VH-VL binders against q10081. Designs and how they scored, part 19

Target 1, 150 residues: q10081
Amino acid sequence: MSNLEFVYKYFNSLDVKELYDIYLLRTNVFVVEQKCAYPEVDEIDLKCGHLMLRNANGKLVAYARLIPEQQQTVRIGRVVVDPDERKNGYGRKLMLQALETSKQEFSSSKTFVLSSQEYAQPLYRSVGFKKCSDAYLEDGIPHVEMRLEL
Key: E = the ipSAE of ESMFold2; O = the ipSAE of OpenDDE; V2 = 0.75 times the mean of E and O plus 0.25 times the DockQ between their complexes.

## First folded at step 8 (VH-VL; framework fv_temelimab)

Design e2 (at its last look DockQ between E and O 0.52; V2 from the best seeds 0.00; counts 0 for: pae E 4.9 > 2)
Fold by OpenDDE, look of step 8:
Structure e2 (fold): chain C 150 residues (1-150), chain A 121 residues (1-121), chain B 106 residues (1-106)
Amino acid sequence: as target 1 above (150 residues)
Amino acid sequence: QVQLVQSGAEVKKPGSSVKVSCKASGYTFTDYYMHWVRQAPGQGLEWIGAIDPSDSYTDYNQKFKGRATITADKSTSTAYMELSSLRSEDTAVYYCAREWEDTYMVYFDYWGQGTLVTVSS
Amino acid sequence: QIQLTQSPSSLSASVGDRVTITCSASQSISYMYWYQQKPGKAPKAWIYGASSLESGVPSRFSGSGSGTDYTLTISSLQPEDFATYYCQQYSSYPLTFGGGTKVEIK
């Protein structure tokens, strides 16, 4: 767990390699691994924050988007951990950092929300999120809305 | 070492309620969800619900919603499952099971020894 | 709910045999989990994430699969392997288990 590095940047500050790594990881997981064809790259990327976790080798092992919303709410999206790195607890680490970074970047943030694939709920529960909706389909995958109030 | 020790066997009449306990030890009780699963004699496994002991947040199988109540006592590291309006079909061994969580992977890594609940007239 | 259908429901085999158990989901799931249960005992975690063995599980066991179809394989059945095996999904609520596959001695 040592020699990990979190980097938070907005889209315009990402270099080509960072953007490449992000899109590669997201596509490999959300599109290829999950066999889901959808508009993975979207306009939100242009306006949100990008939280990257890299290991000692510089490999992007985890990633999340931080999206500010109304009423002091921050939406956390595109939470992804490299399939080969999922036994290292990076997901929880990422989420804890996401919350911390959100509080720093978006002052007065009180509410955190996300759309969780049903099987991924435990990751978010581990940091305090609670399910706050019934299941619904998003791009053919069962999801639930989750919320954390701080 | 992780241990889940459940209360003893119960014999109940139809219409009554039963409350099974599961005492956890060997780990931080509030760090892990606790699930309840039952198994009718000679049958498979059926998920009842779960609780986050840290704040007592619960999830239920809709089949049992309204009849099953899952609670947790942090002071004693004990989870409870109460089932009301018992029917003969509720006769089963009831298990508590700890949820182990890793990124995008979740399963029940430790189980209680089970509690037989017999519902009969 | 996601229905899991195991096949076969039971089988008889001899020590040394190759045994394959299948679990079919009514819809695509992300990961499959397997448990071993012996008579009068609680289930034991056996395979997680479709292919990863729980600590203490012999290497003769393996798991594979994706989408709707998953398998548990015992390359060479040993006496201690006679038990009932259950698959389980956590992809959708309510959580569900397969009907079980009882591996009996021939």
Scores: ipSAE 0.120, ipTM 0.735, lowest interface PAE 3.0, mean pLDDT 93
Fold by ESMFold2, look of step 8:
Structure e2 (fold): chain C 150 residues (1-150), chain A 121 residues (1-121), chain B 106 residues (1-106)
Amino acid sequence: as target 1 above (150 residues)
Amino acid sequence: QVQLVQSGAEVKKPGSSVKVSCKASGYTFTDYYMHWVRQAPGQGLEWIGAIDPSDSYTDYNQKFKGRATITADKSTSTAYMELSSLRSEDTAVYYCAREWEDTYMVYFDYWGQGTLVTVSS
Amino acid sequence: QIQLTQSPSSLSASVGDRVTITCSASQSISYMYWYQQKPGKAPKAWIYGASSLESGVPSRFSGSGSGTDYTLTISSLQPEDFATYYCQQYSSYPLTFGGGTKVEIK
């Protein structure tokens, strides 16, 4: 009964407006807001699934990418909520849908992984992820690997 | 309407322990981390630790590990912080604070009124 | 542990003055948070994500900064702005706060 719409597409199925919306959202948060200069758009985008959450007005409010890896593993990355849409619980909704979509699209998947900035762990813990590494630096920012097993 | 209501002030002797409560209302208690922060008189704020009320997972400032115990009771929507082996420097106002989080934005959006714990011989 | 150094530790200013409070982190961080605390009261969330105002915060407040250096600015100080302001980081455990800046109105 939600007015929210999830859309999942592999890269080759994205239209140009969807791609524009994704890169605008990702770069506005990961590069501009976080003030971290790095090649945010990368080759992984060409070979992964793209999960979009749109509101009733058609605005892209949250996004994640789903990357199949070896050993029945799916990596969830680029988890982001539009800054103007925060405090609506879309981060948790996105993560729950990412797990469901991954199970449907990669039906043999047993393991889900992500690299979390050290402070962002509470979101991922809320959907069942647990820390599975010591902290490490990624682009100068502390991260931890997190894992969910089915 | 989110509210965090803490237990009343306590006066304790050195070497004893204290347990401060924080009763939450106006939201789903198990959906949010609860933190404990203290403030000595005339001093700044110091983080003690946090609990995930859904599964009682805790994380502590190493300074308090071994002395602080943070717990939660889902049935009463109440978090607790117990500090043992009290010293005079543990005299402070102790606050509970709700963690707000959505992806990368994590801060304390609601605070309890504070509980003064005085440790004197 | 990330150390946060606030400056100044205290200040007195007149109504209408522009006030700037700084917070310097010992390491680069992505987000800074600010709290206002009035005497005898709990801290209140004030600025989040370095520059976003919490609901009910007057528009004379602003936050800015990146990397290690962050500021809270009051463009035209009002009598109700008497308080101590704390910065906070949530980039790495243990969570840490700045030492506070006490603002007094002459």
Scores: ipSAE 0.224, ipTM 0.747, lowest interface PAE 4.9, mean pLDDT 89
ESMFold2 (binder alone), look of step 8: mean pLDDT 92; pTM 0.934

Design e3 (at its last look DockQ between E and O 0.56; V2 from the best seeds 0.00; counts 0 for: pae E 4.4 > 2)
Fold by OpenDDE, look of step 8:
Structure e3 (fold): chain C 150 residues (1-150), chain A 121 residues (1-121), chain B 106 residues (1-106)
Amino acid sequence: as target 1 above (150 residues)
Amino acid sequence: QVQLVQSGAEVKKPGSSVKVSCKASGYTFTDYYMHWVRQAPGQGLEWIGAIDPSDSYTDYNQKFKGRATITADKSTSTAYMELSSLRSEDTAVYYCAREWEDTYEVPFDYWGQGTLVTVSS
Amino acid sequence: QIQLTQSPSSLSASVGDRVTITCSASQSISYMYWYQQKPGKAPKAWIYGASSLESGVPSRFSGSGSGTDYTLTISSLQPEDFATYYCQQYSSYPLTFGGGTKVEIK
C-alpha cells in the first residue's frame, strides 16, 4: 500500500483521462462484472465530487463519489475497487479517505449514508456504518441503506 | 495471530437451552462482525446469525424463529450464541466465524474450532 | 432465501485429475465464495469472488462463473486437496451455503 495517491476533483476539473479511467472502472465492475445493465453514468456525476485512488504506477485502483445532500448529509456512492487490485485493503482506505474528504469539502457534514449491496456491508461496517433499512432491490440487486453519524 | 476459541461440547435434552461461547484474540474484537454457523453431522453449513460487537447489533436467520440469541461481551472479547427450545435436529457442530472487512475476500476468514451440541432424550 | 445447489455431492478422483465443482444459485448473485473443509476441522476460506484465490491457495485452484452459475476447478488434484468444498453467497440474507462436494480418493 505504498506510494498511493488520493485525488479529489469535481466533474469540471476532471481531465479526459481521469474521466475515462473512472467510467472504465465503474462500468467494468458495476455493469460487466456484476452483470447488471443500468444507467451507470448519470447526471449526478456532474454535481458530485470524485475521489480517486491511484497506485505508484498511476493506475486508478479505487474510486468513490461524494454527493452532498440536505440536512448536513453526505452520500457516498459508486464505491469500487479494481478487480485486479483487490485484497490490498484499498476499499477500507478509500472509505476512510472519503469520510475525511467529506469533512473537508462539506464542513457541516455530520451524517454519511450509502446504499450498500448486501455483500458489501462488511467494508462499510469496518468504518462504522450501520444498516438502517430493510433490504430493497436496486436494479435487481439486494441493497440496504447504511448510515454513519459523526 | 487471530484465534477464536469456543467452549466445550454440550449434551442437552430436548426443550432445554444451550449457550456456546467464542473467545476472540489477536485482533480488535469490536472491529469485526462475528457470525455463527452450524453443521449437522455429515451435513452442510447453515448460517444462524451475526453480531456487531461494537454495539451488539444483530442479524438472524429467521428460520430459527427467535430461538437463537447472539450476544457479545466486549470486556472479555467473547461472543455467545444461545439456542433455546432445543430439538434433536439442532444436534450439530456450532462454529463462530469472523467476518473479514474486505468486501472482495471470502467473508469468513477465521473460524473457531467448533462446539458439538448433542440434543437427545 | 437464495438456495445454492452444489454438484456433485461427491466425487472420486485420482491424483493429477482435473476436478470441477459447480454451484448454482436460485437467483443471480454478485459473487460466489468457496471454503475447503477437512474432516474434524472448521471450514477454511478458499476462493473469493468469482475467480480470485485466497492467499495461500495453490494456483491449481480456480473459480469462474457469473449470475447464477459458478464453478470451482482443480486443474491437477493433489493429495492435500481431498476434502469437502462448500460454496457460499453473501448477496442476500440469510447467508446460505451449498450442500458441499466431497472430493475422495479413487
Scores: ipSAE 0.249, ipTM 0.762, lowest interface PAE 2.3, mean pLDDT 91
Fold by ESMFold2, look of step 8:
Structure e3 (fold): chain C 150 residues (1-150), chain A 121 residues (1-121), chain B 106 residues (1-106)
Amino acid sequence: as target 1 above (150 residues)
Amino acid sequence: QVQLVQSGAEVKKPGSSVKVSCKASGYTFTDYYMHWVRQAPGQGLEWIGAIDPSDSYTDYNQKFKGRATITADKSTSTAYMELSSLRSEDTAVYYCAREWEDTYEVPFDYWGQGTLVTVSS
Amino acid sequence: QIQLTQSPSSLSASVGDRVTITCSASQSISYMYWYQQKPGKAPKAWIYGASSLESGVPSRFSGSGSGTDYTLTISSLQPEDFATYYCQQYSSYPLTFGGGTKVEIK
């Protein structure tokens, strides 16, 4: 009986409350929960799509950004689920919708990429991504590149 | 009810191989990674590797690469771990453990009962 | 690979005592995971994401830490808390565990 709503907007179409909700969720997880100080809000936000998942109460429960890159590629980044809303399957729902939305909004795209810590690899594999690099550091934390080809 | 039921204890001689099974029930086998972890007597936990049962993609601890083979049979919902060239330091309880899908919370939410493998001459 | 150094290897404490277990990683990580293992049984998921308790874990347990240094704390030790506790990282393969801390109640 939960009514879930996906909302997708380019940066310029976000209203101030949406932007507030996105940054609150992102900073609470990536900076506060993970205790990693870095410029979490960056210039990429100005030039990408923002995918929001809201529950029936209007709470933002999951988020990802969709970044068009060269060579018909879309990068999915800032994949996050609200800590209080975890274990509801929202991560998988978000990723499936991110792929569907990307196909519609970036119709020339053929390749999807993301940067993952190893613990998130099973989620991304469940929707078709595969590891394609050795580990590298991102803000001091090991990550791997993952890729999905259409 | 999620259950992981492992094969029974084994006694092996050095230089031989062992294959431990882990039969899963109560969930969709192909939706979750299966991991193998061992514990030598009186010692801590050591990760061996993992498999994605949907396509048999595997990752191994480099320490066991070349000796460990992890497989999965989708038709029986069973994962296997085979360890070859056994030696006395491979004596341990071998566990299978399921990783929770769609969560990077706790990696291993359900564990098998363990299989004691004893390697002695 | 990321090595986890867990301390102490064992401890003995009275019911009601505060118990602290430390886990130090050789590299910075985002999350530390903790398991409880009782004698003769498989480990059980206990603390995830460094500080979140698994379902059914008593609120006297807490996890904290950041970067390389993490702790598990039992604010008031109970008889049922006798077990060995393991930390674990999943930031990079191979997955690694701490050496364990055996908690004995006298």
Scores: ipSAE 0.323, ipTM 0.777, lowest interface PAE 4.4, mean pLDDT 89
ESMFold2 (binder alone), look of step 8: mean pLDDT 90; pTM 0.926

Design e4 (at its last look DockQ between E and O 0.60; V2 from the best seeds 0.00; counts 0 for: pae E 3.0 > 2)
Fold by OpenDDE, look of step 8:
Structure e4 (fold): chain C 150 residues (1-150), chain A 121 residues (1-121), chain B 106 residues (1-106)
Amino acid sequence: as target 1 above (150 residues)
Amino acid sequence: QVQLVQSGAEVKKPGSSVKVSCKASGYTFTDYYMHWVRQAPGQGLEWIGAIDPSDSYTDYNQKFKGRATITADKSTSTAYMELSSLRSEDTAVYYCAREWEETYMVPFDYWGQGTLVTVSS
Amino acid sequence: QIQLTQSPSSLSASVGDRVTITCSASQSISYMYWYQQKPGKAPKAWIYGASSLESGVPSRFSGSGSGTDYTLTISSLQPEDFATYYCQQYSSYPLTFGGGTKVEIK
């Protein structure tokens, strides 16, 4: 886990390559790997922050977007780790950074929420999130709402 | 060196209760969910439930209809699984298993040695 | 709950044989996980996701599949591979396992 770099940018600050890498990773995982056809690219991308984790080779190995909501809440979404890079603990590292970045960018943030695919709960639990809803289907995939109060 | 050491074998009568313990060591007990899985003789694996030792939040397989109670003692780094109203069908080896924190990895990376619970009249 | 149908329930094979184990889910899942279990021992984490191997797992093992159908393959069976293998899903609660496949010596 050496020589990793986190980069946080809003949509208008992303260069073409960064945007390409983000969409490539997201679509390869959420659409292709998970066999789920849905509007992966959405207007939220225009309004949220984009957290990128790159390795020493400059490869985008993990990504998440940070979405400010009402009542000092930040929603963390599109959490993804490259399939070839999932043995390195990048997911947890990403989430920890997401929380720190959120506190920095949204100074009044106290609550963090996300919609977790059920299989992904261990990652979020590892950083303190707790399930706070029953299971529901999102694009045909079982999800649960998770929350972290800080 | 992560280790999960479970309590010894139990022989119980139908209708009674059993409480199996799982003592964890070699890692921060409160950082990982602990699951319970059982295996009837010569059969497959069945998930019972899990607990977050940090706050004792639990998830259960509804199949057990409230018969299973999972608890954790942070002071001793020990997880417990109590099963009440025992039936012959509850005869099995009961395992505790630590949940892996990596999202895309195998969920249960370390297992206890198992506890045989025999239910017979 | 998601039922996992594992096949075959048992098979006999010789050292050097190619072995294929299948696991079919009652509904689409994101990933299939595999465990190896030897007699008198707890299951051991073996393959995670669809095709990734756990650390220490020999390269002769591989996983594949998507949707409802997944496969574990041993390209060339070795003496230490004789065991029971279980598939498992974490896509929906309750967590469920396949019935197991016992790989025996022919």
Scores: ipSAE 0.239, ipTM 0.767, lowest interface PAE 2.3, mean pLDDT 91
Fold by ESMFold2, look of step 8:
Structure e4 (fold): chain C 150 residues (1-150), chain A 121 residues (1-121), chain B 106 residues (1-106)
Amino acid sequence: as target 1 above (150 residues)
Amino acid sequence: QVQLVQSGAEVKKPGSSVKVSCKASGYTFTDYYMHWVRQAPGQGLEWIGAIDPSDSYTDYNQKFKGRATITADKSTSTAYMELSSLRSEDTAVYYCAREWEETYMVPFDYWGQGTLVTVSS
Amino acid sequence: QIQLTQSPSSLSASVGDRVTITCSASQSISYMYWYQQKPGKAPKAWIYGASSLESGVPSRFSGSGSGTDYTLTISSLQPEDFATYYCQQYSSYPLTFGGGTKVEIK
């Protein structure tokens, strides 16, 4: 099934329904499913790129945000797959597209970074990321930094 | 179909080593992390470590550091776990279990049948 | 290391009973994973993520919980449900399992 569609937009180009879909997916997973009370919607959203994967029915099935940082670096964050769409390989497809989109949109960037709990490390390794830190707490939960160099 | 077939039971003396194999078939071996987990008789499960077969990257439970060695042979689609300096408390069933690298937030979906290692004097 | 304390270690129940198994983590985690194991067999993946059932798992099973406290519930116990159930965390290495809960017939 090749009627998957990636849509990438900077914040000011999102329409209201796209923003609704993004926040619904993110809050349903990061706040409701994970049961973590924190300000999931933050000011970074206003100044980053938003990568959406939609299926043939228009459902938002996966999402990531692309955050330009100093030192020619792009941070990939809020990586999420709709719980009912897991086991379809959408996480890997999303990450591959995130790298390709970042090369087009942030052409001076040479380094990609993300913060991961250990269960996601195999996914990120499958697209070239490698663990580069000891564990640290993020919102009270252990994470590790992972990095990919072009 | 997906299958993980482990080597047969072993009886070992204290101080020796054992190397358990896990032959994978029915899928692309390098697309999946391989984990090793053991279970002493009548006891719970204990994680030993994991390998990414695509590049042989490993992570170990620090309790087994220096004694456990996990490897993979891409040409035979086989993962190995070697445990050295065996003692009686290492008597257990040793399992391999796979995790799809492309999958997000999914548990170990297929397990080998287990290999009983008995360490007796 | 994140320690998982599973309770009870065993229980005896009748067909049709509601069964609840708890798993407490020594620190907050995002997800609890559950496995079913029958005697002489390898564990089987049962529940993943927060509450997602593996393929073929009957709808009488459910998973819930957050932070440090998680449960697996069987709404109406059936003969095929007699097994040992293990919780597992994957938030931090080393991966750790609970001590197991053996569910037996009464």
Scores: ipSAE 0.462, ipTM 0.834, lowest interface PAE 3.0, mean pLDDT 90
ESMFold2 (binder alone), look of step 8: mean pLDDT 90; pTM 0.928

Design e5 (at its last look DockQ between E and O 0.61; V2 from the best seeds 0.00; counts 0 for: pae E 4.4 > 2)
Fold by ESMFold2, look of step 8:
Structure e5 (fold): chain C 150 residues (1-150), chain A 121 residues (1-121), chain B 106 residues (1-106)
Amino acid sequence: as target 1 above (150 residues)
Amino acid sequence: QVQLVQSGAEVKKPGSSVKVSCKASGYTFTDYYMHWVRQAPGQGLEWIGEIDPSDSYTDYNQKFKGRATITADKSTSTAYMELSSLRSEDTAVYYCAREWEDTYMVPFDYWGQGTLVTVSS
Amino acid sequence: QIQLTQSPSSLSASVGDRVTITCSASQSISYMYWYQQKPGKAPKAWIYGASSLESGVPSRFSGSGSGTDYTLTISSLQPEDFATYYCQQYSSYPLTFGGGTKVEIK
């Protein structure tokens, strides 16, 4: 039986092991696996919420960051699932929890946005996001804006 | 059990149109994008376009824009692809394929059986 | 539009051989996907995320690559591996497939 635990913290509440786990997961996928040399760690991390999904053994299996923006909007970014934990539906579970956590932590939020590479759209579509822009470059990589209105 | 059942083979004359159906069962039709892909005899696979059945949003390969029309009927859980101004090079097996929701999985987890469309005089 | 070029277009090999299929993209992509197609059947999801195997895919299959150059490898070819294999990208619309590699057993 899975005993999945979501942990949400703003940056200053993270302990050093949590920060280590987050950056290990993000860099292993976005930099190493995807072979994309860019500054993965940025200043947005200092000003946002960090949503972690841990399995029964305490392993960080999925992560996203939640960035409050103007006009009752939350941006979800850095959505990632541990490569060894794919095929378990954790991406969808993470996205559903990201929406719920955003409503709790940013009480007026009604609009959710993200910048997605094309291959990632199916996940976001599965929880109600729709493409709302033409493709554009973000850090040299093609992306599309997606939006969900509650 | 997810199943996509397509309409039967068709023989068409150049300049005419064809409309292929794809009836979905075993899942909530409006939760998943449907795609259309074709395969000419002895050739590779070619993406035609996609539809979100929940709101009828579509996108098309530019090669088919102006000739292809993808629609969905929520009440019958059926997607359609219509191709107009048919030419001999449109002879192909036409597939519907369901988009899978996982970011890291292949996008098309279930495919219809295919519909052969033959365009000849 | 991202062009995918598969090589070879056809190959013939003996049971037990190691075979390698390549797929080259005209631009860098994030992930390559692979399908297996048996004669007269629809394609079947085979390898995702460039290197991960779909459920039920034998461990003799592997995928590798990044950027523009990707491979599908069968470490020890079996009679049931006779099929055509297609690569596919989902990094930019329109979605595109490679031309296919037909694997025949001698």
Scores: ipSAE 0.399, ipTM 0.806, lowest interface PAE 3.5, mean pLDDT 89
Fold by OpenDDE, look of step 8:
Structure e5 (fold): chain C 150 residues (1-150), chain A 121 residues (1-121), chain B 106 residues (1-106)
Amino acid sequence: as target 1 above (150 residues)
Amino acid sequence: QVQLVQSGAEVKKPGSSVKVSCKASGYTFTDYYMHWVRQAPGQGLEWIGEIDPSDSYTDYNQKFKGRATITADKSTSTAYMELSSLRSEDTAVYYCAREWEDTYMVPFDYWGQGTLVTVSS
Amino acid sequence: QIQLTQSPSSLSASVGDRVTITCSASQSISYMYWYQQKPGKAPKAWIYGASSLESGVPSRFSGSGSGTDYTLTISSLQPEDFATYYCQQYSSYPLTFGGGTKVEIK
């Protein structure tokens, strides 16, 4: 799609509007849409990278966290696409960019991991992730661990 | 436009093997998982297995107990499903289906036209 | 595996009728998907998620449900809607389908 913009920032570089947009999108989806009460906002937000995808109108249409871990591993979390924008392939674009940004921001990144809600596996599979665990509950929602080795 | 074109109908004897092909076009073959699903006459749909054409990763329905082998040829953008030790119960229309990546959309967005495999003595 | 029980197996209806198809999962799932199949043809992607429609699907179709129970509804049956509908889950392997519901002309 045309006129899309990826912006990657760490917490301290986010302006108030960006932070607002991120939290609004995350809470609307992970808390409200999914009917799951959990500590959505956490201290990881302070330490991780924030990848934002905006459309031509400046609307935040997709978002993900990039969390560096030990052993050249990057965890991708809070992957979300705006409910009104989910038919545009933004999820795949987001994930591809997440991988690219991770490689740039975290030198020597070789392993990428994430916790996928069961039904979301196709998105991650499309960019190379594979399930590497049995199903488990995270905040009451069935998840599987997925991994990509590059 | 996305197209999945399957090989023609097969008539097989019990105990033999069949290999059905599915040629993909209109998209990047290696970017999407390919699934195989069958449908016995007048019956429902049964998932057989899947393949990631990019690295040939596969997973199967354990019901087939190793009788099913799914492969992919990147050079020809073709997926294959081979079923061995055929039984009369294996008589069905076999479909290939592409898995779309959108989390919120129907997973199998495009299907082949189907291949009838008849197993009879 | 997750078993999907579809109900009814078949139904007869007239043009203009409201049609309801149910799919019950043996355990809780996140999303139910639906396919439409006409005789001699491959299934077509029809309804995704819980209530969203695929491109080209008429607005008279809708999906609903959560947990183990999901429903496909046709508000006003049209001639082109006579077909067999299948539900499907992608929450657990092996992937599974419902038994199907054949919507026939009364």
Scores: ipSAE 0.371, ipTM 0.800, lowest interface PAE 1.7, mean pLDDT 92
ESMFold2 (binder alone), look of step 8: mean pLDDT 91; pTM 0.937
ESMFold2, look of step 10: ipSAE 0.317; ipTM 0.779
ESMFold2 (binder alone), look of step 10: mean pLDDT 91; pTM 0.937
OpenDDE, look of step 10: ipSAE 0.355; ipTM 0.799

